# Designs tried in a protein design chat: VHH binders against o26223. Part 219

Target 1, 191 residues: o26223
Amino acid sequence: MKLLWTSQHIKVTVHIDGKVSKMDVLEAIKTRRSIRKYQDREVPEELIDKILDAAMCGPSAVDERPWHFIVVRNREMLEKIPEVHPYGAMVKDAPVAIIVCCDSSLEKIPGFWVQDCSIASQNILLAAHSLGLGAVWTGVYPLEDRVEGIRRLFSIPEHVIPFSVIPLGYPAENPGTRDLFDPDRIHLEKW
Short names: E, the ipSAE of ESMFold2; O, the ipSAE of OpenDDE; V2, 0.75 times the mean of E and O plus 0.25 times the DockQ between their complexes.

## First folded at step 14 (VHH)

Design F9 (framework vhh_vobarilizumab_d1; at its last look DockQ between E and O 0.69; V2 from the best seeds 0.59)
Fold by OpenDDE, look of step 14:
Structure F9 (fold): chain B 191 residues (1-191), chain A 121 residues (1-121)
Amino acid sequence: as target 1 above (191 residues)
Amino acid sequence: EVQLVESGGGLVQPGGSLRLSCAASGFTFSSYEMAWYRQAPGKGRELVAYISDSGYTDYADSVKGRFTISRDNAKNTLYLQMNSLRPEDTAVYYCARGPHESYIDYSFDYWGQGTLVTVSS
């Protein structure tokens, strides 16, 4: 039975009246895209708080929660990020960026912080999207030049590792959804 | 079958202009990120310009202000307008299709055969 996945174009009706229509989790996951163009519009602090709350709701190895977040709104700093982050060109145009970091001193088991910060980063993306914002994950770790660039720029101590830079803003582009389902990647009971 | 066919390369004098085209077939062109790469003699392949499915563009610093990437989805064609060409722009230029989102760098999985651009007096 070929499950005909009818791509239902979920029209995200952004109600103008400030009420952020809550997406269900599957909708958020399926419809999220990287957004690299932003409106000339500030992101309210309340929304950033909600996003950061979501970022901290994910699991971590033995609940180590090693993540820290730098919220960057300063235009000068945003404009400097692309100088040390070649994949971060869009950051200069964003009203805000979140830098996800790991405090290595908080690790309980070495090495799992990558998963922990990845979960936090993904939750940021999903939360942003569900709130009507656009975001993109621009990876920093494990590229040494980017890690050190961001470290220097934001005076991040040596025991703290910048992991990702996530610019956010109200979207000024509307990329289509993609069907990423691949049944060949699914194995039943055994490989 | 996915196909990318570049055209428009040739010999041009410094300061001249060329327009490259890439004809795409075998996939829904409008749904994919696209890019131009180039490879100069003795050098590695490098990203020149990127364009998303929604029209976001990014450029290598070396070509900013001189090159423009664009797309015509109705014609399944990618373009690279190259102005103020320099000898250092001499390379084989490749059209590339991006699979899906990368969080590290622009990633591409299909390439054309390339078109040679020679900038020489």
Scores: ipSAE 0.630, ipTM 0.840, lowest interface PAE 0.7, mean pLDDT 92
Fold by ESMFold2, look of step 14:
Structure F9 (fold): chain B 191 residues (1-191), chain A 121 residues (1-121)
Amino acid sequence: as target 1 above (191 residues)
Amino acid sequence: EVQLVESGGGLVQPGGSLRLSCAASGFTFSSYEMAWYRQAPGKGRELVAYISDSGYTDYADSVKGRFTISRDNAKNTLYLQMNSLRPEDTAVYYCARGPHESYIDYSFDYWGQGTLVTVSS
């Protein structure tokens, strides 16, 4: 990244675009699978930055953008997540996890933050996949025991709601794609 | 027509071993996540072991290190190797098929009829 400074009142950041992803978006959506087994290999900070940039590109209700993200790399903390998250057993083996949270003080329309954080969570999965990583969405909200367990573990304040924990890493498994298209779910013109 | 048929149950002494089998038909076995559940007398069904279509496995804490789930996609068969059996492992064991990814828990849409395992002297 180059920083260009033109005056005291103007700071211009020049983003030097790097490699553009080659994966088609429809291919990413159709081939993404939950990955629960990871290589013993670190994920570069630059890839996490790209993933979180993608997470924040989603639409939100009236542009409220209520999301916050906790990036967890500390081995000891990753190993503690399964103690409070029964579906999060694979997190202990991940090099990194992202916790998607809602700051309820940013909520402009009641209840839409769930959709907002779901959009961000899915964007994390797709972006990780497009970068050659594997990830899995492990649900936290609305399961109160999980919400409180994660909040306690990461010192998350009462007005912030942990929504999902997403471990990720270079995949050590290769599940096939699933053909889940069901024409009975499609209704033309009316129910 | 999806069918799951468990076999291999029986009476075994504590410390013994059994291998359960689940014969699957009516679907593309290799594309589905599979699991073993069990139900002890008077209790609800509980997850014992899970295996994804790519071989990721997960186990209930009570059976880790003693039980091994595996699959043979060429034979459309799911297995549960149970070692170091204890009286508390006494239950009806069910084979289950998972229909798709879930983000809250492992999910399953078809169940076998079950096979009884009794661990007693």
Scores: ipSAE 0.480, ipTM 0.741, lowest interface PAE 1.4, mean pLDDT 88
ESMFold2 (binder alone), look of step 14: mean pLDDT 83; pTM 0.834

Design G1 (framework vhh_vobarilizumab_d1; at its last look DockQ between E and O 0.60; V2 from the best seeds 0.54)
Fold by ESMFold2, look of step 14:
Order: C-alpha cells, then structure tokens, then sequence
Structure G1 (fold): chain B 191 residues (1-191), chain A 120 residues (1-120)
C-alpha cells in the first residue's frame, strides 16, 4: 500500500474584527501584555506550529539550541498544573500551554541554557501576540518545588529541566497600554 | 522601603460618595501600574480597579460606572472616587502596586487598607 503526504494550498482570509495584517515588531514588543483570562475557544494547531517555529529562531550560546517544548492540550493535565505551581491558576482555564524545557545533554557551554530558554520563552509570547493570542510566562526554574512538580507531572526526565509554563489562548481581557520608558536607566559611554 | 498608605474611608449612607487616597513612597510611582482591591468580612480580596502607567483603566463589573480610579504622578498618589455607594461596597479597601507583568507572582506590595462602611 502506498501512502502519500500532500499539503493543500493554505489561504488566510480574516473577515472578523479587524485588519488582516502583519504586526510591526516594535508594536508587538510594546503592546504585548501578560494575558491570564482566555476565551473558551480552541487554538488551531497551525498557530501553535508558527509560535514554536518562532521560539526556535532565537540565538543561543554557541548555537547549542538546548530547548524542547511540551504542548499541553489535555484538560486534566492543564487542571493539575496549579497543584504544583502556586501562581499558575490561570493555566486551568487556558486551551493550551507550552512548557519550555532545557535538555542538558545539548548544552555545549555550561550555564547559558537559562538565557537560551528565556529567549525562546519571550519569542513565544511575542509570536502569540502577533497572531492575535494572549499568553503569560509563568516562572518555573529556578524554583526547585516548581521544577520538581512540573517534572513529576509531565514525566520529564532528570536531564531535562522545565524552565517555564506558558498558557495561551484568545484573550478575554485587555490590561491596557503602559509608559515604562525610564531615562534614568540609560547610561551614555559609561556607568 | 515601599510604602502604600490608604486614607479616606469612613461611614457613609447608601447613595453617598467617598474619595479614597493612597500615598505611595519608596519607589518611582509613575513607572508602576496601580490597583485598588477590597475585602468584605468573611470574603476573599477582589479587584476593584486598575490603572496603568499609560492611563488605561479597568473596573470590576460590580463598580463600573460608579467608581473612578485615577493617579497623580506628581504627588505619588492613587485615588478611587466612589459614587452611588451601596451596602455591598462595605469592605476594607487596599491600594496595591500592580505587578501584572510578573512571571513569578501577581503583586508584591499592598497597603494596610482603609475601611469603608455603607450602612442604612
């Protein structure tokens, strides 16, 4: 029996509340907010693929790319995350969460994986925002109780370190704009 | 150290008005989003209103149209104007420095609260 893999032509036509447009990167960075309330609406697999593609585009120490991602859609699993993450209550209401992990066997330079996984985590937030989704980074590493709780819950092996849990969905809140520019944090030429 | 001191609470009749103030010190007030919470006896603490550094406001449904949050960055002061007060608004009201963008927790500083009693 012969199996063929074919892809249909994908067209994107949005006929809802606004512009079918690409978001400028500075706009995305400045308008992204942590979103902890989500609509009861599924996030298509295609959007998750785009988000994870973006997550993997960041630089890493000596190009080590130590990241792995667990995509969690199972309702029972999402509802258990607050049991091990005291500030992860919103995860139970999210249609999907992404767990960013470091595979320590991929480390080439010791100790830089935290930066590497931080880059991937922020890219997830920005990509989700650009796609009309809301997300929030809920910190896991370096809090040992959270690390072990998440590792236990998702059967993560000892050489893999859960770094962050990022619930996401179509937003059901708008925290608003901020004005955070602080000239006192800028030092010209020297401290 | 970060200090948030609420004032302006008191006893008021239904339909009346009060203006709460929160004097902030120990941090650069204008760089932080701020919020008011309240806690009625025997109940959990609930969000009343938030205001961002950019001036965006959000309100709990139960107070929308009756309460107005505002800030004066020159005086490091947060306000809550409460109009058309109802007995259900009776609570201790807390000023909070809003850490909404935290990835470790939701808030890091709270005031001691000011009691508002709306009776008869």
Amino acid sequence: as target 1 above (191 residues)
Amino acid sequence: EVQLVESGGGLVQPGGSLRLSCAASGFTFKRYDMAWYRQAPGKGRELVARITTGGTTNYADSVKGRFTISRDNAKNTLYLQMNSLRPEDTAVYYCARDAFETYLGEFDYWGQGTLVTVSS
Scores: ipSAE 0.520, ipTM 0.737, lowest interface PAE 1.4, mean pLDDT 88
Fold by OpenDDE, look of step 14:
Structure G1 (fold): chain B 191 residues (1-191), chain A 120 residues (1-120)
Amino acid sequence: as target 1 above (191 residues)
Amino acid sequence: EVQLVESGGGLVQPGGSLRLSCAASGFTFKRYDMAWYRQAPGKGRELVARITTGGTTNYADSVKGRFTISRDNAKNTLYLQMNSLRPEDTAVYYCARDAFETYLGEFDYWGQGTLVTVSS
């Protein structure tokens, strides 16, 4: 029995003028949750563009910016992702997914692309949340089976490494807020 | 080592009440979301209720209005108050440290479970 989460409408105060009120960055960080249930509602291309813009605004090693993004809206492809991604079951229910990839040919200093793609992925999550969407990071790299599965499914070249799959949509669940501050993880001047 | 120990299960008549407890140890309890799951005979494990570190609660539709999840951080204890019990609530109930924010896969810590039997 799947917990049917009653869609408590995250009151994204859509101001009357269609302008999504910009969420404060700290609020976005603190209130963001993984969302794995989505409404039967399409995500406008404008919002995807804003999310991708945000994804590309993070720092990268020596400003390499090795990231590429595959935007997937095709229903058949979305439904195939769970076949190669065991933790990707929710992708089939999302109206859109973003696959974050690294082009290794763009690396000047090898190995830092993991940080780069992580930053991009997190920015996608935060941007989505700030825009009233729900998203979840489903890890692909470094799990070989997932990497190869996604590679084959989307005909990704060998020099390009799929890193994460991020389904997103209007949320159909509300996981609630968390208090995660841990002062025991803070050390002053020395361990 | 993370440990979760459930208690409070037993036999109860339809319409009766039980209160389950879960004693947590081996981690900072107050900093983790917690949940109750149950597994009925021949069925898969299902989420019953979740409570966040912020106190937000969520319930399966089947138990909404009848069950209440709560936590006592000072006692490192999770509770499930079950009222108006029905035969279909018969299951092994598991306490779990919630891994809702995982990006890799489900990695919850579970107790051994406590059996709840609702029968006339």
Scores: ipSAE 0.515, ipTM 0.788, lowest interface PAE 0.6, mean pLDDT 91
ESMFold2 (binder alone), look of step 14: mean pLDDT 83; pTM 0.835

Design G10 (framework vhh_gefurulimab; at its last look DockQ between E and O 0.01; V2 from the best seeds 0.00; counts 0 for: pae O 12.6 > 2, placed apart)
Fold by OpenDDE, look of step 14:
Parts: structure tokens; C-alpha cells; sequence
Structure G10 (fold): chain B 191 residues (1-191), chain A 120 residues (1-120)
């Protein structure tokens, strides 16, 4: 087992093999956690590309694919995001953030874009995790103050709706795994 | 203990062929990308070939069309079929595994290497 020590003296346990392994889809889903602390380490562009590729692989209503992605690496901009996103404090500590947006002009059926962008956002989280990165979904939509804050900050057109801000980085924490299975939420045939 | 062990190196004539093997132990080999590198005397270690967990492959330009990387996950093994060997292919060949890094310094597990000598 390889142990990483962050500048914050946080012990991070990596894969037992001493490296980040490729995860199967169920492992990625089950072991993913929101990560809000990041190492002082840059994320390679190729990983971002793969994450964005994954983001675009999800289904969308009638294949409308309404999503756009803003990749933010500028330190000043990252530091400004918490000013308009009160629960986005960790963004200033991340080496990169992806802002998932919807271009409303691409909608074929109104309203499904929320689902579409949610799928894209989740794929970003899963892909990041599978690649050994930590990420967290910070919600923007549907909170108007956050939507407009991000819009103004990044000069996003009116027909484009910022949906989520997802900071990414190599994790500087290990929150462990949770068992979230709840059989009481499963109904057979009827409620 | 996590380990990679290369084998199959030796002396071969120009135009000859060798098949290198790399045996993994102590970890789940199938969950990692794997690659071959080589280091010639007095030179830096260089990339030779990579195979992803999905089976995608890439090669250094210098070995394209001559070398073939493959893996047998059931045997926890990596292979490098080297055909049409040249003198400039003389090097210690290393197998390595990584998470998903393209840079040599990001490879996490290395073997001890196997010497390939191509000489007339």
C-alpha cells in the first residue's frame, strides 16, 4: 500500500497496489466520494480530455446533447468562483474546474437538459475518480444567484445556463466508502 | 510484494526476432495499463510500447511495424514480440504498469529489465 502525504499532513491511502488502478464501472460508482481537498499538483490535459470525452458519452433526450463545458485553470478565476458560489470554497484550491452548461438553443424538448447535464456531470465525477482524481459536484442550477454569478463571472450568454461547477484534482483526502444501499427504497411491482 | 519480472532477452542477429515476457505478481495486472520501455547504454530510458486495459496499443515510431505488444490477463503477463531487430534496438527492456500516465516518471511499477543485444 502506498501512502501519500499532503502538505496538509493528510494521509491519503491509494490503491493497495501502490497505484491508482483502472476501475470497472461498478467499482467506480460504489467507491466514488466527493473530494474537496486537492494536492498541489497539476492535472494533465490528457486526463481532462478523457473526462470530457466521458462527459459527452452519456445519453440525452432525443440525442440533443445540449451540454457545453468550460475548463477553468486560471488561478484568478478559480479564486473568484467562491465569491458567487458559497458552497464552492474548495474550487479555489483545485488546479482545474469544469463548468457544465446547457445551451438552450440545442434543446429539442424543453426541460430534459437538466437530466442531460446531470448525466454529463456524473460521468465527469466517475471518470475523474476512475482516473485517480478527486472531484465534487457543486450545484449551480437551479439557484438563481449562483446561476447569474457564474454567468457574469464567465460572460456566459443568456441562452446558455451554467449547471454545475466541478473542481478536480489529485485528492488530498480519503473520506472512505459508504454503504448507501437501502432496501426500503426498493419497491417491487408497486409502491 | 508488487513485482514485474522481465524475461526473454538475449543475443540476436540483425533481422532476427525475440519475444519478451513480463510476469506480474502481487497485484491485479488486468487493472493497469502496461508498457515497455528500453534504455540503451549511455542513453535515456525511452518509451517503446503501451497497451491499455482496454487493449488499445501504441508504439514509438522507431518500432512501429516491427514490434507488437500484447497481454494475457489470465496469466498476469505482458509480451513484446520484436521482429526485424536492428542494432539500435540493443537495450535493456523494462516492463512497467501505470494508472493512466503518459510520462515515464509516472509509471508506478517497474521490472528489473532484460537485456536485448542485437549484433552481427
Amino acid sequence: as target 1 above (191 residues)
Amino acid sequence: EVQLVESGGGLVKPGGSLRLSCAASGFTFSRYDAAWFRQAPGKEREFVSRITTGGSTNYADSVKGRFTISRDNAKNSLYLQMNSLRAEDTAVYYCATDSWETYIDHMDVWGQGTLVTVSS
Scores: ipSAE 0.000, ipTM 0.269, lowest interface PAE 12.6, mean pLDDT 87
Fold by ESMFold2, look of step 14:
Structure G10 (fold): chain B 191 residues (1-191), chain A 120 residues (1-120)
Amino acid sequence: as target 1 above (191 residues)
Amino acid sequence: EVQLVESGGGLVKPGGSLRLSCAASGFTFSRYDAAWFRQAPGKEREFVSRITTGGSTNYADSVKGRFTISRDNAKNSLYLQMNSLRAEDTAVYYCATDSWETYIDHMDVWGQGTLVTVSS
């Protein structure tokens, strides 16, 4: 009797509120909204893993991949973020937040880490939306008071730069979509 | 004190005109897109018009061609010129900052509202 083993990649459709979710990328981009009100409901670690996997799929300058992520679930820490981030009040009400950071020792070409971390931050927003979560990007860098406040609060070393704080959770609001396409922003061939 | 205050509402006959004003104070209004919303009795608040910091405008289909949004950043003011008014335009009109998708300085500021009544 001969036994055979096969290694397979398993694709799992994510169930959100009992509904199978597969979202076209253009639909995700067009329908994603900043969500600042969240249900009192935990976000499974599995979904955070998928979101961070998506965050790390972005391109970076010369493939430097300078990003690091702090996952914050502790209630007391989430409640302290608004003390150092004046427009981050909704973070205290989120079940989880992701802090996107740059490790400047990984920089291969000066100054492009901002683009790199922006790409990762936007991927977090889109991935969260595709999984039935709501999120909002709250800016930290380059506002030095916010950078230092977040660094102090999370014991972030001086060579690591906190870039954004992204609270997320199951949404408790639906702001809808908006038609923001503006053809005046499009220039053919020349300015 | 961060505030938006509407004025210029009132009673007008169908086909008439009104000009609404909204005065901003306590923040740098010119840094924010701004919008008018309205709420008729028993209905949800609905979008009317939006103006960006760069002056681009958008209108709800129900008001296109009749309403004109404008702003005067030197006076920290937002305006809505309402022409060819209809009974369906009867509502409380609100001005608001329109910064929902901002990632740096979200300002969720709404005025108290000004009542517009269009009646024969």
Scores: ipSAE 0.299, ipTM 0.672, lowest interface PAE 2.1, mean pLDDT 87
ESMFold2 (binder alone), look of step 14: mean pLDDT 84; pTM 0.852

Design G11 (framework vhh_gefurulimab; at its last look DockQ between E and O 0.55; V2 from the best seeds 0.00; counts 0 for: pae E 2.1 > 2)
Fold by ESMFold2, look of step 14:
Structure G11 (fold): chain B 191 residues (1-191), chain A 120 residues (1-120)
Amino acid sequence: as target 1 above (191 residues)
Amino acid sequence: EVQLVESGGGLVKPGGSLRLSCAASGFTFSRYDAAWFRQAPGKEREFVSRITTGGSTNYADSVKGRFTISRDNAKNSLYLQMNSLRAEDTAVYYCARDAFETYLGEFDYWGQGTLVTVSS
């Protein structure tokens, strides 16, 4: 029991589902799948905090760290996302979504914010997976209709660019793993 | 050349059944998720059902319990068994390939569609 180990001279019992485990990073990368079906179960704020901490650990161009995150739990708002984001239908069924944004006023070198926000987005997916959650990256940028729709829906200012919407929750599906390794993509010394 | 070809559409009375097929060619079908969508006249294309490479299935609420998606990887085929058909099921039905780990949420290849008309 984790709580009991924290209190050497005080014994308390807290009912915790599941066992705390450590997932190897290569295992996390290889086993993470896009999850589009979720249990009707809340995701604790603590887990969202851990996921966002992980998102901000990625490198960025000249350490510009241009990312901002909108955490959406409001049911009405989640249900509106598909109205402006085609193929975002699963978002309405998620207990929470994270919108990854670029604040262009933080750019130190033009155009690298896409890589920066991509790194943050992938870290969200991996962190969610390591915590027993499922997530999927639904693209917003550079699709103009999605960018403007999300900006309008969440009152995002003109200098801030919504990059991705990532619904997440406890998974209600298991798509299986895929063997995607392709040696023909590897070039030694030259193309 | 990636191809998806639907068949099995037609006219059916309410309460009847149809089985749609989608023949896949030009790619390793067993390595892709696949789905059915439909588009009724004057409406946007809507999700019907999806089956993953691992065999997990999902259904739109409007078809749960009436439609069954399946796949036969040896025949490179996707199926949709439609039972207890209703007038609102009238639509052109499309099969689609879900690409590996897409982040755009779009299906990269679509069939031409097969018309299902449910009418008395």
Scores: ipSAE 0.319, ipTM 0.639, lowest interface PAE 2.1, mean pLDDT 87
Fold by OpenDDE, look of step 14:
Structure G11 (fold): chain B 191 residues (1-191), chain A 120 residues (1-120)
Amino acid sequence: as target 1 above (191 residues)
Amino acid sequence: EVQLVESGGGLVKPGGSLRLSCAASGFTFSRYDAAWFRQAPGKEREFVSRITTGGSTNYADSVKGRFTISRDNAKNSLYLQMNSLRAEDTAVYYCARDAFETYLGEFDYWGQGTLVTVSS
């Protein structure tokens, strides 16, 4: 039985009246795209708070929760990020960016912080999308030049590792959806 | 095998126009975002333009208003219309495929490039 996955065009109806229709989790996951163009519109602090709340809801190794978040709204700082991040050009156009960092002093077991910060970063993306915002994960760690660039720019202490830069804003593009399902990647019981 | 083949490069005078093409094969073109990059002599490769599966476009500031990216899914082709060309547009132009969602800025497949020379 060939499961014909009909690409249901989930019409994200952005209600004009500021009420963000609650997107279910599967819809958020399936319809999320990286957004690199933003409207000239500020993101309310309330939405950032909700996003950060979501960022902190993910699991971490032995509950170490090593993450810190730098919220950047300063226009000058946003414009400087592309100077140290070659693929972060869109950050200068975003009204806000979140820098996800790891405090190594909070690690209980070494090395799992990458997973922890990845989970936090992904939750930021999903939360943003569910709230009608667009975002993109711009990788910092483990690229040394990017890590040190961001570190210097934001005066991040040595024991704290910048992990990702995530610009956020109201979307000014519609990239469409992608079919990412690959049955060849599914193995039953054994490889 | 996934392949991208650029064409349309050549010599053009300042103020002139050129249209680049990229022929894709070995995959379903319509499922992927695509982009143009360029590399000038002695410089690093730089982003020029991107087009999503949904048709949204993005441009480097240096080419905004002059270049237009488009795609024809039926022909598995990507295009770059370049108008009002300048000497600084001289570069090898590359077509690239996006590997779905990326957070590093890398594309997974690249063409061999086509040379565009803008010279009086």
Scores: ipSAE 0.172, ipTM 0.611, lowest interface PAE 2.0, mean pLDDT 89
ESMFold2 (binder alone), look of step 14: mean pLDDT 87; pTM 0.880

Design G12 (framework vhh_vobarilizumab_d1; at its last look DockQ between E and O 0.42; V2 from the best seeds 0.36)
Fold by ESMFold2, look of step 14:
Structure G12 (fold): chain B 191 residues (1-191), chain A 120 residues (1-120)
Amino acid sequence: as target 1 above (191 residues)
Amino acid sequence: EVQLVESGGGLVQPGGSLRLSCAASGFEFSRYDMAWYRQAPGKGRELVARITTGGSTNYADSVKGRFTISRDNAKNTLYLQMNSLRPEDTAVYYCARDAFETYLGEFDYWGQGTLVTVSS
């Protein structure tokens, strides 16, 4: 691949689904889809590192950065997640999953950690997509049965709250693009 | 309330065609992805075809090239054109409002289904 460098900007060419493409950030946001079917193909550690680096770049309330991440590759553990997460069946088929957690001891302003971890979770989805991977956010918090089930399964301490489970891998499906813009949801100056 | 009403099923010979319709009400149809699923006797439900709000379509490998999903947003209606039907296409076909982008769980709205039987 040909990389182009300038003193002002860095451009990177990425491969997505076997296509050579430059992906603009707005294109990435608009084309990202939930992916629940994965190829039987390992995801390199370096891609997971890039995804988690991106996850940690998000803003947080008063810069509290309350997030922690559990990277799960062990097949036995991935196969157990559906036992405690009723809608996490696809996780057993994923080569890897990331569990996004809040460490409540890092929380500086009560009640904003949910937004903080949501930002990190969405950044994981976008970064995975930009790297040619597919992912899906499976919700854990605030459903207490799911929270306790995941905490138990992964030996997560009581002051740490599992927020989301994000399986990911090279996609084996293409759900297609959506058109969701709705001008009736936009209010100028007032409701 | 959300309602999905399928029609157009019936008995057809192998190689024949049927067109299924799904009348949708109780929601803004044009803002939702829609899908057809089917359930053969003794089997689980499986995806047949999906159509997004942006017009993209996806098909199960077993029906690709034979079935066509489409939608008419002005009539709040989803369609499935089924050509070159085979005995293995015999199933109850369900219209669904697709919740593919959910992060909480599947919150599908399903119709009661329409039976398609392919046999001599």
Scores: ipSAE 0.485, ipTM 0.727, lowest interface PAE 1.5, mean pLDDT 88
Fold by OpenDDE, look of step 14:
Structure G12 (fold): chain B 191 residues (1-191), chain A 120 residues (1-120)
Amino acid sequence: as target 1 above (191 residues)
Amino acid sequence: EVQLVESGGGLVQPGGSLRLSCAASGFEFSRYDMAWYRQAPGKGRELVARITTGGSTNYADSVKGRFTISRDNAKNTLYLQMNSLRPEDTAVYYCARDAFETYLGEFDYWGQGTLVTVSS
């Protein structure tokens, strides 16, 4: 039994007019954490739309934009995802999840779709965080069991490849900040 | 090699106190969030307390007000002060290093654990 942490209110400064304050991009990147606990609170469709808009703003190989998104709010489906995704336990507790997929028929150059969908997935995480939501990237591709599990569960065509499952919700945890900077990984001019 | 070694477990009466320690080595301790987990017989492993690099703490509701997590970065040591112990606190307690960000699963490092038994 994972003990639920008391919901530390991530101070999302909501302006009086209901507008979520815009987070600086560097702040969003530096302060973003994987969130795996969510409040019992629905995520407005408007926020999902903004997140998906952001997901589609990244670059792709030769602008192929091969990504598709499945938005899942159905409680039964959310509860089934952990059955086929061992790292997807938190999905059952989220009010919504986005499944990022690649349509292989849209690829112009083979193999770059992984980068394309990764960019889209990361933009989802950053956008969610900037909007006061918590999210986590749960990897699907290239793990065959997860890929096929998600495929079957959502009746995804063979030419479409599920890439990631990203549960979203208002955070019920605060993991704090990270210190991931490593100067030893920086090389000047040459290795 | 990352190593976490727990100590301080034992038998204690209800209402008693114990202090667990976790000696960390093989990594820069101050740069990692740390946590205590416990696993009772026949139950799953559960998070007890977490402490960030900045010193922020979170507790499971069941231990809030009774347990205190702390760290000494100079000694590379994590602590769990357990007061007002109850029989339901009986478990193997594990020290864990946070894996930061992962999308494939929980990649924390764990100690071997220390047994805490609360019994009259």
Scores: ipSAE 0.200, ipTM 0.593, lowest interface PAE 1.0, mean pLDDT 89
ESMFold2 (binder alone), look of step 14: mean pLDDT 83; pTM 0.831

